# Designs tried in a protein design chat: VHH binders against A disintegrin and metalloproteinase with thrombospondin motifs 9 (ADAMTS9). Part 14

Target 1, 201 residues: A disintegrin and metalloproteinase with thrombospondin motifs 9 (ADAMTS9), of Homo sapiens (Human) (q9p2n4r1735to1935)
Amino acid sequence: LPQNCKEVKRLKGASEDGEYFLMIRGKLLKIFCAGMHSDHPKEYVTLVHGDSENFSEVYGHRLHNPTECPYNGSRRDDCQCRKDYTAAGFSSFQKIRIDLTSMQIITTDLQFARTSEGHPVPFATAGDCYSAAKCPQGRFSINLYGTGLSLTESARWISQGNYAVSDIKKSPDGTRVVGKCGGYCGKCTPSSGTGLEVRVL
Key: E = the ipSAE of ESMFold2; O = the ipSAE of OpenDDE; V2 = 0.75 times the mean of E and O plus 0.25 times the DockQ between their complexes.

## First folded at step 7 (VHH)

Design g4 (from e13 with T50E; framework vhh_6fv0_2; at its last look DockQ between E and O 0.01; V2 from the best seeds 0.00; counts 0 for: pae E 23.1 > 2, placed apart)
Fold by ESMFold2, look of step 7:
Formats: sequence, structure tokens, C-alpha cells
Structure g4 (fold): chain B 201 residues (1-201), chain A 122 residues (1-122)
Amino acid sequence: as target 1 above (201 residues)
Amino acid sequence: QVQLQESGGGLVQPGGSLRLSCAASGFTFSSYAMYWVRQAPEKGLEWVSEISDSGGSTYYKDSVKGRFTVSRDNAKNTLYLQMNSLKPEDAAQYYCAKEPYWDSSGYWEDYRGQGTQVTVSS
């Protein structure tokens, strides 16, 4: 079986974008091949649970008084806030790009993402500029269940920014991750040193 | 809820033919590539064939190429496997699936049917 989308073109004579089975690390993995009519097809994983469980948010509200964490950190529509954080955005994902040589998710490829508000936000990323009181409002969610992939233990997040804070919960099997991230201003992203590495289940 | 139901298995002599069917419900059938896998007693799952979502592309394990034909009817939400020139080595429980199989992951339990038995003996 082919090991990448370029081999799908060569070995199977396929020229249409679509789902193909690839042999990866000795196991079969369904990969969406994009750009198959070109010299440089790209590999994507279709997320079974889609947009509702795979999203990235930089929250756009900033507290008038950033020294507080009202409602014990619960998000409220009626907060005393400015809606003026220019980096704010919300992206959700139907597919994510994978580098099959390194087995890392390419979080900045947004080809199959939908940005419904503000700026595009890379996969597995969240942040805000809400509060200096360790009160993160930005959210991300990852659900790889049903894709045949899970995150490895080397997949780490880093927090950056003033008063930056993150609360990241990973399922034991590596298929689910949720994060709350923020600061004044702060974000969390996968570590550039380890990337967002996956394994075939 | 995803449901896949295989049928059409049975006992056949070597060189004979069988046609397997897989009725699908609970998802948009025409949006997914479909595939057949099989498992002989005390063996692992083995990929057999695949068909694209539209039916425009088909793929086969080398040992069945030229003998087996996968097809689909998207209007009837049904996947087929025509099996000709059957050999004793083809005897197995056959499953249809809407996702590829994963040897160690348990992934297939969510996305395959209960299977249908093919027995080849003379």
C-alpha cells in the first residue's frame, strides 16, 4: 500500500482529491489527499467529530478591571468587559494536516478550517487578554477519536505572555485534549521543540 | 447511530462465487469510502478491498485482484463484494467498514458490522 499521497498518485494512478488508505508505521490509516492534480499533494486527517469538538479560540473580551476573576472564572456574556482584543478569533476544523515523515500535526495549515469569528487561530491553540488574575477564558478542543491517531506523550503545550496561564487536560489514551489558556495577554501553543506528535493506534 | 449489516456469506466449493452485501444506515453513506476486511480463525484482520465515496476508484489486495470486485450503490446505501474463483484461502469472516481497520486500536469496533462467514470447502 502507498505510504503517502504522492505514492497514491504513482501506484494507484489516482488524480482526484479524496480519502485513501495509506500504510503508516505498519498500520492502515485513512488520509485525505489534497492537491492530487499537482506535484505536491498534501496529507490531511478527517476529524470524525468535526467542528463541534475540534476548535481553537482566542477570546475577544477584556475585563474593565483586569485584577479580578469574576464568577470564579466562569465566562459571562454580561461581564464588565471591552470587546476589543484585536488578536481574537475562532477557528474550527474538519480536517488537519499531518506530516507523515515526522508524524506531527501541522497546526498552521488552515486549508480545511473554518474561521467563523475574527482571525484564524491555529489548531491546538488558545488565548485571551482577559485578566491578570489567572483567569483564562480562551478554549481549544481536540478530538481525534475515530481517526486512528492519538497524541503521544511528547505533545506538550507552552504558555507565553504576561500573567499567562494554561489548564490543559489530556485523556489517558491521547485522543482528547481540552485547554483553557490566557493571560493579560497570554496564549498556549504546542511546543515548537516537540511539536504536536501523533502515533497510529 | 452507525449501523452496517453484512449478508451473502455461505458455503461454496473452490472455484465458486459469492456476492456479499452490506446495508448501511445512520450516516451519509455517499460521503465515505468503504472497504471490506476479513478475519480467518486465529488470524488478525486483513484488508481486502476499498472503494471511493463516488465508486470511481477501487483498490484490492494483490491476492484477490482479478477475482473480487467491490462496488456500491449510493442510492440504496449498499456496498457489495463480488467474489469469483474462490479459494480455500479466502475462507474468513468478512466485514464491511466505513473506516480503515487499525490493528491494535480497537477503532474498528465502532465502524464495522458483525460480519458474514465465507466457507470454501470441497
Scores: ipSAE 0.000, ipTM 0.080, lowest interface PAE 23.1, mean pLDDT 84
Fold by OpenDDE, look of step 7:
Structure g4 (fold): chain B 201 residues (1-201), chain A 122 residues (1-122)
Amino acid sequence: as target 1 above (201 residues)
Amino acid sequence: QVQLQESGGGLVQPGGSLRLSCAASGFTFSSYAMYWVRQAPEKGLEWVSEISDSGGSTYYKDSVKGRFTVSRDNAKNTLYLQMNSLKPEDAAQYYCAKEPYWDSSGYWEDYRGQGTQVTVSS
């Protein structure tokens, strides 16, 4: 059985992009092979829950007074805010790229991402310039349920930027992660040291 | 690469004035809001002032309103902070910072300089 999309080409003579069953770490997983016409096809994981639960956001509102955290930190569109942050964005994901050698998600691959607002935002990433008062508003969501994959315990996020704060929650089985990240300005992103490593369930 | 270099700090007496400058390079300066932050000894970073990309909007920490003025010269890629009526509590390392952006590598980066020291003492 093929272990990557290149082997799918070799063993099955396949040249079309699509879903294929690959043997990954001793289990059959459904992997989307893109670029099958080329010598370097890429592996993607189709997210069962799609856009609604797989998204990354850089929040675009900034408080007039960045020393405050109004509404007990809850997001409000009618906030006393500037709404002109040009780096804001919202991206949702139908598929995510996976490096099957390292078993890491390549978060910066946006081939199967949809940016509905502003600038593209990498997977598993969030941030804002909302407040310097520990009041994060940027959000990201990961749902790997149904894919056969889960995040490992080594998967970590780092906070970067000024007054950066992060609140990240991961489900016990590692299939679900939600995060609130922000600062003035601040973000959270997977650690370069640990990456966004996944395991086969 | 993005570079920010602060200057203009020094020792002044209470009530004195200083004008800080921040030289920017490595990015399109006029496309980004800029802001000043400061850090006093034994204290964390605090926001001081911000100016929009065009310079049309300015914002200030309450404690510096009426005393500090932020401005920018986009033709010179320079950010300024005029500090008047300085108080001992204004003493700090002052940093200029750039509004974050997404670079071509897919990273959202913010930057600040090495800072310039402001000391207020009689």
Scores: ipSAE 0.190, ipTM 0.597, lowest interface PAE 2.1, mean pLDDT 91
ESMFold2 (binder alone), look of step 7: mean pLDDT 84; pTM 0.842

Design g5 (from e13 with A33Y; framework vhh_6fv0_2; at its last look DockQ between E and O 0.47; V2 from the best seeds 0.00; counts 0 for: pae E 7.4 > 2)
Fold by ESMFold2, look of step 7:
Structure g5 (fold): chain B 201 residues (1-201), chain A 122 residues (1-122)
Amino acid sequence: as target 1 above (201 residues)
Amino acid sequence: QVQLQESGGGLVQPGGSLRLSCAASGFTFSSYYMYWVRQAPEKGLEWVSTISDSGGSTYYKDSVKGRFTVSRDNAKNTLYLQMNSLKPEDAAQYYCAKEPYWDSSGYWEDYRGQGTQVTVSS
């Protein structure tokens, strides 16, 4: 069985974008091959739980009183807030790009993302400009269950920006991660930059 | 080069009044929300008041509502805080601050003046 999308082209004579089974680290994975008409096809993983459980957000509300964390940190649409953070955005993901040589998700590839509000937001990132009082409101969610992949235990996030904080929760099996990230103003991103390390289950 | 210069502080008796001014330069003053914050000795920064870029909306910490009035004159690039019925708890170094701009991280230390001292005799 082929080990990447270029081999699918060569060995199976395929020239159409679509789902193919690849042999990755000794296991079968279903990989979406894109750009098969070109010399540089790219590998994507279709997310079984889709857009509803795979998203990234830069939150758009900013408190009138930036020194507090109201509602015990709970998000409220009726907060005493301005909805004016121009960097805000929301992206959800049907598929994510994977580099099969390094076994990293390429978080900045938005080919199969939908940005429904504001600016595009890379996979596995979140941020805000809500409060200086350690009150992160930006959210991301990752659900890899059913894809044959999980995050490695070494996958970590860093916070960037003024008063930046993050609260990241990983499931024990590495298939689900949720994060709350923000600052005044701040973001969280995977510590390896644009890549997020995964392994085959 | 953002510059903010507070003035109008001083010594006042309980129940007295004081008017603070903040002269702004080095940015388009009328495009930004402005804040008053204060710091008592041995305490952190405390938010006092916020005013919108046009001056049409004002917001206050509960303990100063009805006693303090924030205003601005965008033609003169000046922010004001009228403080009435002053209490010993209001004694602090008062700072005006510019809101963080959208394309950079902002710290109040980078976007506030040196402050003006308000002292209320017990």
Scores: ipSAE 0.045, ipTM 0.465, lowest interface PAE 7.4, mean pLDDT 87
Fold by OpenDDE, look of step 7:
Structure g5 (fold): chain B 201 residues (1-201), chain A 122 residues (1-122)
Amino acid sequence: as target 1 above (201 residues)
Amino acid sequence: QVQLQESGGGLVQPGGSLRLSCAASGFTFSSYYMYWVRQAPEKGLEWVSTISDSGGSTYYKDSVKGRFTVSRDNAKNTLYLQMNSLKPEDAAQYYCAKEPYWDSSGYWEDYRGQGTQVTVSS
């Protein structure tokens, strides 16, 4: 049984992009093989819940008073605030790239991401320049349910920036993660900076 | 490197006036919102005023509205805070600050000056 998309080409003579069953860490998983016409196909995981629960956001609103956290920290898009942060963005994900050797999600691969607003934002990443008062508004969401994968216990996030804060919640089974991140300016990213370690369920 | 240097602080009597200045260098001053913050003894940093990059929009803490005026001269890379009708509760170390920005390289900038002391006493 093939263990990667390159082996799929070798063993099955496949040359078309698509979903294939691969043997990964002793279990069959459905993997999307992209670039099958090339000598270096890439492996992607199709997210069952897609855009609605797999997204990353750099929030674009900024308070005039950088020392406050109005509305008890709740987001209010109708706020009397600056709405011109050009570095803001919102990206949603249908597929995410996985390195099957390291078992890392490559968060910076945006081939199957859609940026509906502003600038592209890597997977599992969030940030803002909303406030210096521990008032994070940037959001990210990860839902790996149905993929056969989950984040490992070692998967963690780091906060970067000025007055950066993060509130991240991970489900016990590691398939669901939601986070609020921000600062003045601040963000949260996976600790590796480029990937998240996953395991086969 | 980004540098901000406040000046103009001093001792005034209640009802007096001061004009603070902030000399900026090391960045494109006209491209950034600027703001004033202050810190009184045993109190936290509090926002005083914000001015837009062009100077077209200004915002104030409620307690200073009508008394303080923020302005800027982009040609001189200078931020100002005219403080009239000063009250004892206005006494604090005043700082000018450049708005933070997440640049294209992924770095953040958040700079304040060393501050200038404002004392209000009879």
Scores: ipSAE 0.423, ipTM 0.761, lowest interface PAE 1.1, mean pLDDT 92
ESMFold2 (binder alone), look of step 7: mean pLDDT 86; pTM 0.866

## First folded at step 9 (VHH)

Design k1 (from g2 with A33Y Y106S; framework vhh_6fv0_2; at its last look DockQ between E and O 0.21; V2 from the best seeds 0.00; counts 0 for: pae E 9.2 > 2, grease 24.8 > 24.2, placed apart)
Fold by OpenDDE, look of step 9:
Structure k1 (fold): chain B 201 residues (1-201), chain A 120 residues (1-120)
Amino acid sequence: as target 1 above (201 residues)
Amino acid sequence: QVQLQESGGGLVQPGGSLRLSCAASGFTFSSYYMYWVRQAPEKGLEWVSTISDSGGSTYYKDSVKGRFTVSRDNAKNTLYLQMNSLKPEDAAQYYCAKEPYWGDYSFDYRGQGTQVTVSS
């Protein structure tokens, strides 16, 4: 059985993009092969829950007073705040890039991401410029359930920026992660500069 | 192109005062919130103060409240930071910064900074 999309081309003579079953770390996984007409096809994982539970957001609202955290930190889009931060954005994901050699999600690959608002935001990334008072509003969500993959224990996040704070929760099985990140201005990104490490379930 | 140039730094004794200035050009100064940030040796960039576009609202780091005063002259495209009752822990390279509008998660535009040293 093929272990990557390039092998799919070699073994099956396939030249069309699509879902293929690959042998990954001893298990059969469904992988989307993109660029099969080229010499360098890429592997993607189709997310079962798609856009609804796989998204990244840079929140666009900014408090006038960056030293406060109103509403006990809960999001209020009707806040008395600035709403003109054009650097904000919201991206959702139907497929995510996976490097099968390193077994990492390439979070910066946005080929199959949909940006519904503002600027594109990488996978597993969130941020804002809402407040300096530990009041994060940016969100990200990861749901790998049904893909056959889960995040490893080494998959961690770092906070970057001024007064950056993060609240990240990962399910015990590593298939679900939700995060709230922000600062003045701040973000959270995978601690690895190359992406998020995953394992086969 | 956005340009910011800080000045007014120097050496003062504890309890002394300095007034920093920031000359801005390359953008509509009066349309942007401005910031003062500082960086001490081996420390990260630290927020000090924010002033609204019109200058009507000002905000400060807790440790500088009552001692520092931010102001601006939009006609002169200049930002100021009056620093009184300076403490050794205030020693740092001070930068003025334009609010991030098109950038990512940091103070996108700041000058080369001006050095503030507080020592007996």
Scores: ipSAE 0.173, ipTM 0.583, lowest interface PAE 2.4, mean pLDDT 91
Fold by ESMFold2, look of step 9:
Structure k1 (fold): chain B 201 residues (1-201), chain A 120 residues (1-120)
Amino acid sequence: as target 1 above (201 residues)
Amino acid sequence: QVQLQESGGGLVQPGGSLRLSCAASGFTFSSYYMYWVRQAPEKGLEWVSTISDSGGSTYYKDSVKGRFTVSRDNAKNTLYLQMNSLKPEDAAQYYCAKEPYWGDYSFDYRGQGTQVTVSS
């Protein structure tokens, strides 16, 4: 069986984008091959739980008083705030790109993302410009259950920006991660040193 | 390089007035929200006022509302704070600040500040 989408073209004569079974690390994995009409097709994993459980957010509200963290950090529509952070956005994901050689998720590939508000936001990323009082409002969610993949223990997030804070929760089996990130202004992203590495279950 | 320079502070009696200015350079001033913040001795940084990029929207801390007026002149790249009916609790170092934006996570853009002292 092929080990990447280029081999699907070579060994099976396929030229159409679609789902194919590949042999990865000695196990079968269903991979969506995109760009099969080109010399450099790309590998994606279709997310079983889709857009509702796989999203990235830069929160768009900014407090009028940025020195406070009102409501114990809870999000409220009636806050003393304005929705004017120009970098704000919300992206949700049907598929994510994977580099099958390194087993890394390529978080900046948004080909199968839908941006429903504002700017595109990379996978596994969240941020805001809400408060200087360490009051993160941005959210991301990862759910890999049913894909045949889980994140390895090496996956770590870093916070960047002034007053940046992150609260990252990972499930023991590596299939679920949720994050709460922000600053004034701040974000969290997977560490470039560790990347967002997955393993085949 | 972003440069913010506050001026107009000084010593004033309770009930008096001061007008602070903030000269801005090194960025497109008219594209950004601007803030006034202050810091009194042994206190944290306290927000005072915010003004939109066009000047069409203004916001104030409750304790200064009706006494302070924020404004801007985008042609002169200058932010202002008119402070009337000053109280001893308004005494602080006052800073103007540029809205941070997505591309810059390493810097907090404030000026050096100007001192306001209110004593009788």
Scores: ipSAE 0.006, ipTM 0.350, lowest interface PAE 9.2, mean pLDDT 87
ESMFold2 (binder alone), look of step 9: mean pLDDT 82; pTM 0.829

Design k2 (from g2 with Y106D Y109S; framework vhh_6fv0_2; at its last look DockQ between E and O 0.82; V2 from the best seeds 0.00; counts 0 for: pae E 6.5 > 2)
Fold by ESMFold2, look of step 9:
Structure k2 (fold): chain B 201 residues (1-201), chain A 120 residues (1-120)
Amino acid sequence: as target 1 above (201 residues)
Amino acid sequence: QVQLQESGGGLVQPGGSLRLSCAASGFTFSSYAMYWVRQAPEKGLEWVSTISDSGGSTYYKDSVKGRFTVSRDNAKNTLYLQMNSLKPEDAAQYYCAKEPYWGDYDFDSRGQGTQVTVSS
């Protein structure tokens, strides 16, 4: 009854990376074990809905007029704007790392993420430098449905930066979170005090 | 610390011209886009113009297009606004501002501004 990837390695003689069933908080959970040839394998959750529903963005467009929030805050490709924010990036996630001792998502582990534009962006993070008028354009999306996990109510985001704002919406069951975050310039990230705690469903 | 000092304002007749200057220090001027904003009495700040870090791209509020020209001299750390065909509606206190990047909190580090008055 392994409870982490190191026990899978020790008890079953396995040394290949792959999906294994672990006993976590009294329930079976499918965990991808990476680094099984080493002394310290890492635990990942494979995201059933994949990178189309699990992504993080620092938006790269900036308004010519930073004092406005045009289109009632809707994103438009024909905005009066420039794609010149060099800190921008977009990362999408097939798997996320979990610390099974604390039941926390490790948002900065990007081993199973793909950065398709700009700089890598940690899981559950969004931002921009679009407007000083409370007009957040950066988006993140979390979809844990089908993984056997949900976020607890303790998960909180903090906004950082000048004119920073966030609009974060959580589903009641904790499997879906979407955020719009930004500033001039600003980001939202999970609070270091609460982290991204999950529970086994 | 970012320092911006505006100058070149004054009294002008309708149809006249003024050239505003903005002296910059305390940051690498050539690495940042710059803005002109203005404030008329009892009004909020109004965006006027933006210029890219190199000066290669310029953008204007619709009401000033064709009349105002923003430019910069990166060797002298100076931003300019050439204002032609001035109208009474252009009268305001004019300020320059620096484009922020992540970790910058200096967008509002403007000076006292420079007054433009257009009288008939």
Scores: ipSAE 0.250, ipTM 0.690, lowest interface PAE 4.4, mean pLDDT 89
Fold by OpenDDE, look of step 9:
Structure k2 (fold): chain B 201 residues (1-201), chain A 120 residues (1-120)
Amino acid sequence: as target 1 above (201 residues)
Amino acid sequence: QVQLQESGGGLVQPGGSLRLSCAASGFTFSSYAMYWVRQAPEKGLEWVSTISDSGGSTYYKDSVKGRFTVSRDNAKNTLYLQMNSLKPEDAAQYYCAKEPYWGDYDFDSRGQGTQVTVSS
């Protein structure tokens, strides 16, 4: 059984992009092979829940008073704030890149990401410039349920920026992660800087 | 590097007026919103006012509305704070600060400050 998309080409004579079953760490997983016409196809994981629960956001609103956290930290579009933050963005993901050698999600690969507004935001990344009062508004969501993969315990996030804060929650099985990140200005990104380590369930 | 230098502070009686200035350099002044903060003894930093990059929009702490006016001269890279009808509770070290931007992680975004004292 093939262990990567290149082996799929070799063993099956396949040249078209599409879903293939690969043997990964002793289990069969469905992997999307992209660039099968080339000598360097890439592996992607199709997210079952797609855009609705796999997204990254840089929140665009900034309080006039950077020292406050109004509404008990809840997001309000009617806040007394500037709403023209050009660095804002929202990206959702239907597929994510996986490096099968290192078993990491390549969070910066946006080939199958859709940016519905603003600037593209990498997977598992969030931020804002909302407030300096520990009031994060940027969000990211990861849902790997149904893919056969989960995040390992080593998959962690770091906070970067001024007055940066993060509130990140991971499910016990590692298939679900939600995060709120922000600062004045601040963000959260995977600690490795390149991706998130995953394991086969 | 970002440099901000406040001036214009001093001692005034209640009801008096002061005009603070902030000279900015090391960045494109006209591209950033600016704001004033103050710190009274044994208190934390308190937001006072914000002015947009163009100067078209101004915002104030409730307690200073009607008394303080923020303005800027982008040609001179200078921020101003006109303070009228000063009260004892306005006494503090006043700082001007550059609004942060995404990817701009300059923690030291305010000057050394200028002291405002209000006493009869």
Scores: ipSAE 0.232, ipTM 0.627, lowest interface PAE 1.5, mean pLDDT 92
ESMFold2 (binder alone), look of step 9: mean pLDDT 80; pTM 0.816
ESMFold2, look of step 11: ipSAE 0.080; ipTM 0.583
ESMFold2 (binder alone), look of step 11: mean pLDDT 81; pTM 0.817
OpenDDE, look of step 11: ipSAE 0.036; ipTM 0.413

Design k3 (from g2 with A33Y Y106G F107M Y109V; framework vhh_6fv0_2; at its last look DockQ between E and O 0.66; V2 from the best seeds 0.00; counts 0 for: pae E 8.4 > 2, grease 27 > 24.2)
Fold by ESMFold2, look of step 9:
Structure k3 (fold): chain B 201 residues (1-201), chain A 120 residues (1-120)
Amino acid sequence: as target 1 above (201 residues)
Amino acid sequence: QVQLQESGGGLVQPGGSLRLSCAASGFTFSSYYMYWVRQAPEKGLEWVSTISDSGGSTYYKDSVKGRFTVSRDNAKNTLYLQMNSLKPEDAAQYYCAKEPYWGDYGMDVRGQGTQVTVSS
């Protein structure tokens, strides 16, 4: 069976974008092949739980008092905040790109993402400029359940920025990750050293 | 290069007054919210007051409301803190700070501070 979208073209004579079964690390995996009309098709994984459970956010509110963490860290629409952080954005994902050679998610490919406000935000990334008191408000969510993939234990996040903090929770099976990330100003991203590595279940 | 220089601190008796100044340079002062923060020995930074870019809105820590007044003169690039009815708990090194903005990763932009000592 084909091992990438280019082989799907060659072995099956296919020329249309769509879902195909590929042999990856000895197992079948359903892969969306995009750009099949070209010599350089790209491999994506369709997220079964879709946009509502797969998103990345840089939060746009900033506290008037940056030294506090009000509401026990909960987000409130009625906070004493400026709603003016220009780096803010929210992106949600229906598919994510995968590099089948390295088995890593390419977090910056947004072809099947929707940016509903502000700047595009890469997959698995969150941040804010809300508070210097370790009060992260930016959120990301990953749900790979039903895709045939899980994150490996090597997947790690780094925090960047002044007063940067993160609270990241991974499920034991590697299919769910949620994070709260922020600072004054700060963000979290997958570590460049380990990337966001997946394995076929 | 952004620079902030605090002045006006000193030694006062309880109930006395001081007026702190913060001279700003190296940025468009009138475009930023400004903060007063303070630090007593072996404590972290404590927020005191915030003022909007225009000076139209002011905010205070509860323990200083009615005693402290923050103001700014955008024509002189200067931030002020009028401190009345000073108490021993107000003794600290006082700093002015510029809010971070787009392109800043929250770099701490404050001066060397000015010491306020309240004798008992």
Scores: ipSAE 0.012, ipTM 0.378, lowest interface PAE 8.4, mean pLDDT 87
Fold by OpenDDE, look of step 9:
Structure k3 (fold): chain B 201 residues (1-201), chain A 120 residues (1-120)
Amino acid sequence: as target 1 above (201 residues)
Amino acid sequence: QVQLQESGGGLVQPGGSLRLSCAASGFTFSSYYMYWVRQAPEKGLEWVSTISDSGGSTYYKDSVKGRFTVSRDNAKNTLYLQMNSLKPEDAAQYYCAKEPYWGDYGMDVRGQGTQVTVSS
């Protein structure tokens, strides 16, 4: 059985992009092969839950009082605040890039991402410039359920920026992660510069 | 580089008035919201007021509403804070600050401050 999309080409003579079954770490997984007409096809994982539960957001609202955290930190789009933060954006993901050699999600690959608002935001990334009072409003969501993959224990996030804070929750099985990140201004990104490490379930 | 320089502080009696100024340089002043913060001894940094880039909108801490007025002259790259009916609890080092954007330091970018003392 092929172990990557290039082997799919070699073994099956395939030249079309699409879903293929690959043997990855001893398990058969469905992988989307992109660029099959080229000499360097790339592997993607189709997310079962798609856009609804796989998204990254840089929140665009900013409080006039940067020292407050109103509404007990809950998001209120009707807040008395600025709503024109130019760095804001919202991206959702139907497929994510995976490097099968390193077994990492390439979070910066946006080929199959949809940016519905503002600027593109990498996978597993969130931020804001909402407040300096530990009041994060940016969100990201990861749902790998049904893909056969889960995040490893080594998959961690770092907070970057001024007054940056993060609240990140990962499911016990590593298939679900939700995060709130922000600052004045701040963000959270995967701790590794290369992406998020995953394992086969 | 962003530079802010506060002035106008001093010693006043309760009920007195002061007008603070903040000279700004190193950035397009008219493109940014500005705000005043203050820090009393052994207290944290406290927000006082925010003014929009054009000066059309102003916001105040509840305890200073009706007494303090923030304004700006974009042609002179200067921010102002008119403080009337000063109270002892208003005594603090006052700073002006630029709104932060991605990569900026926000409240951490401020001048040396100007001291306001209120005493009978």
Scores: ipSAE 0.564, ipTM 0.835, lowest interface PAE 0.9, mean pLDDT 93
ESMFold2 (binder alone), look of step 9: mean pLDDT 83; pTM 0.836

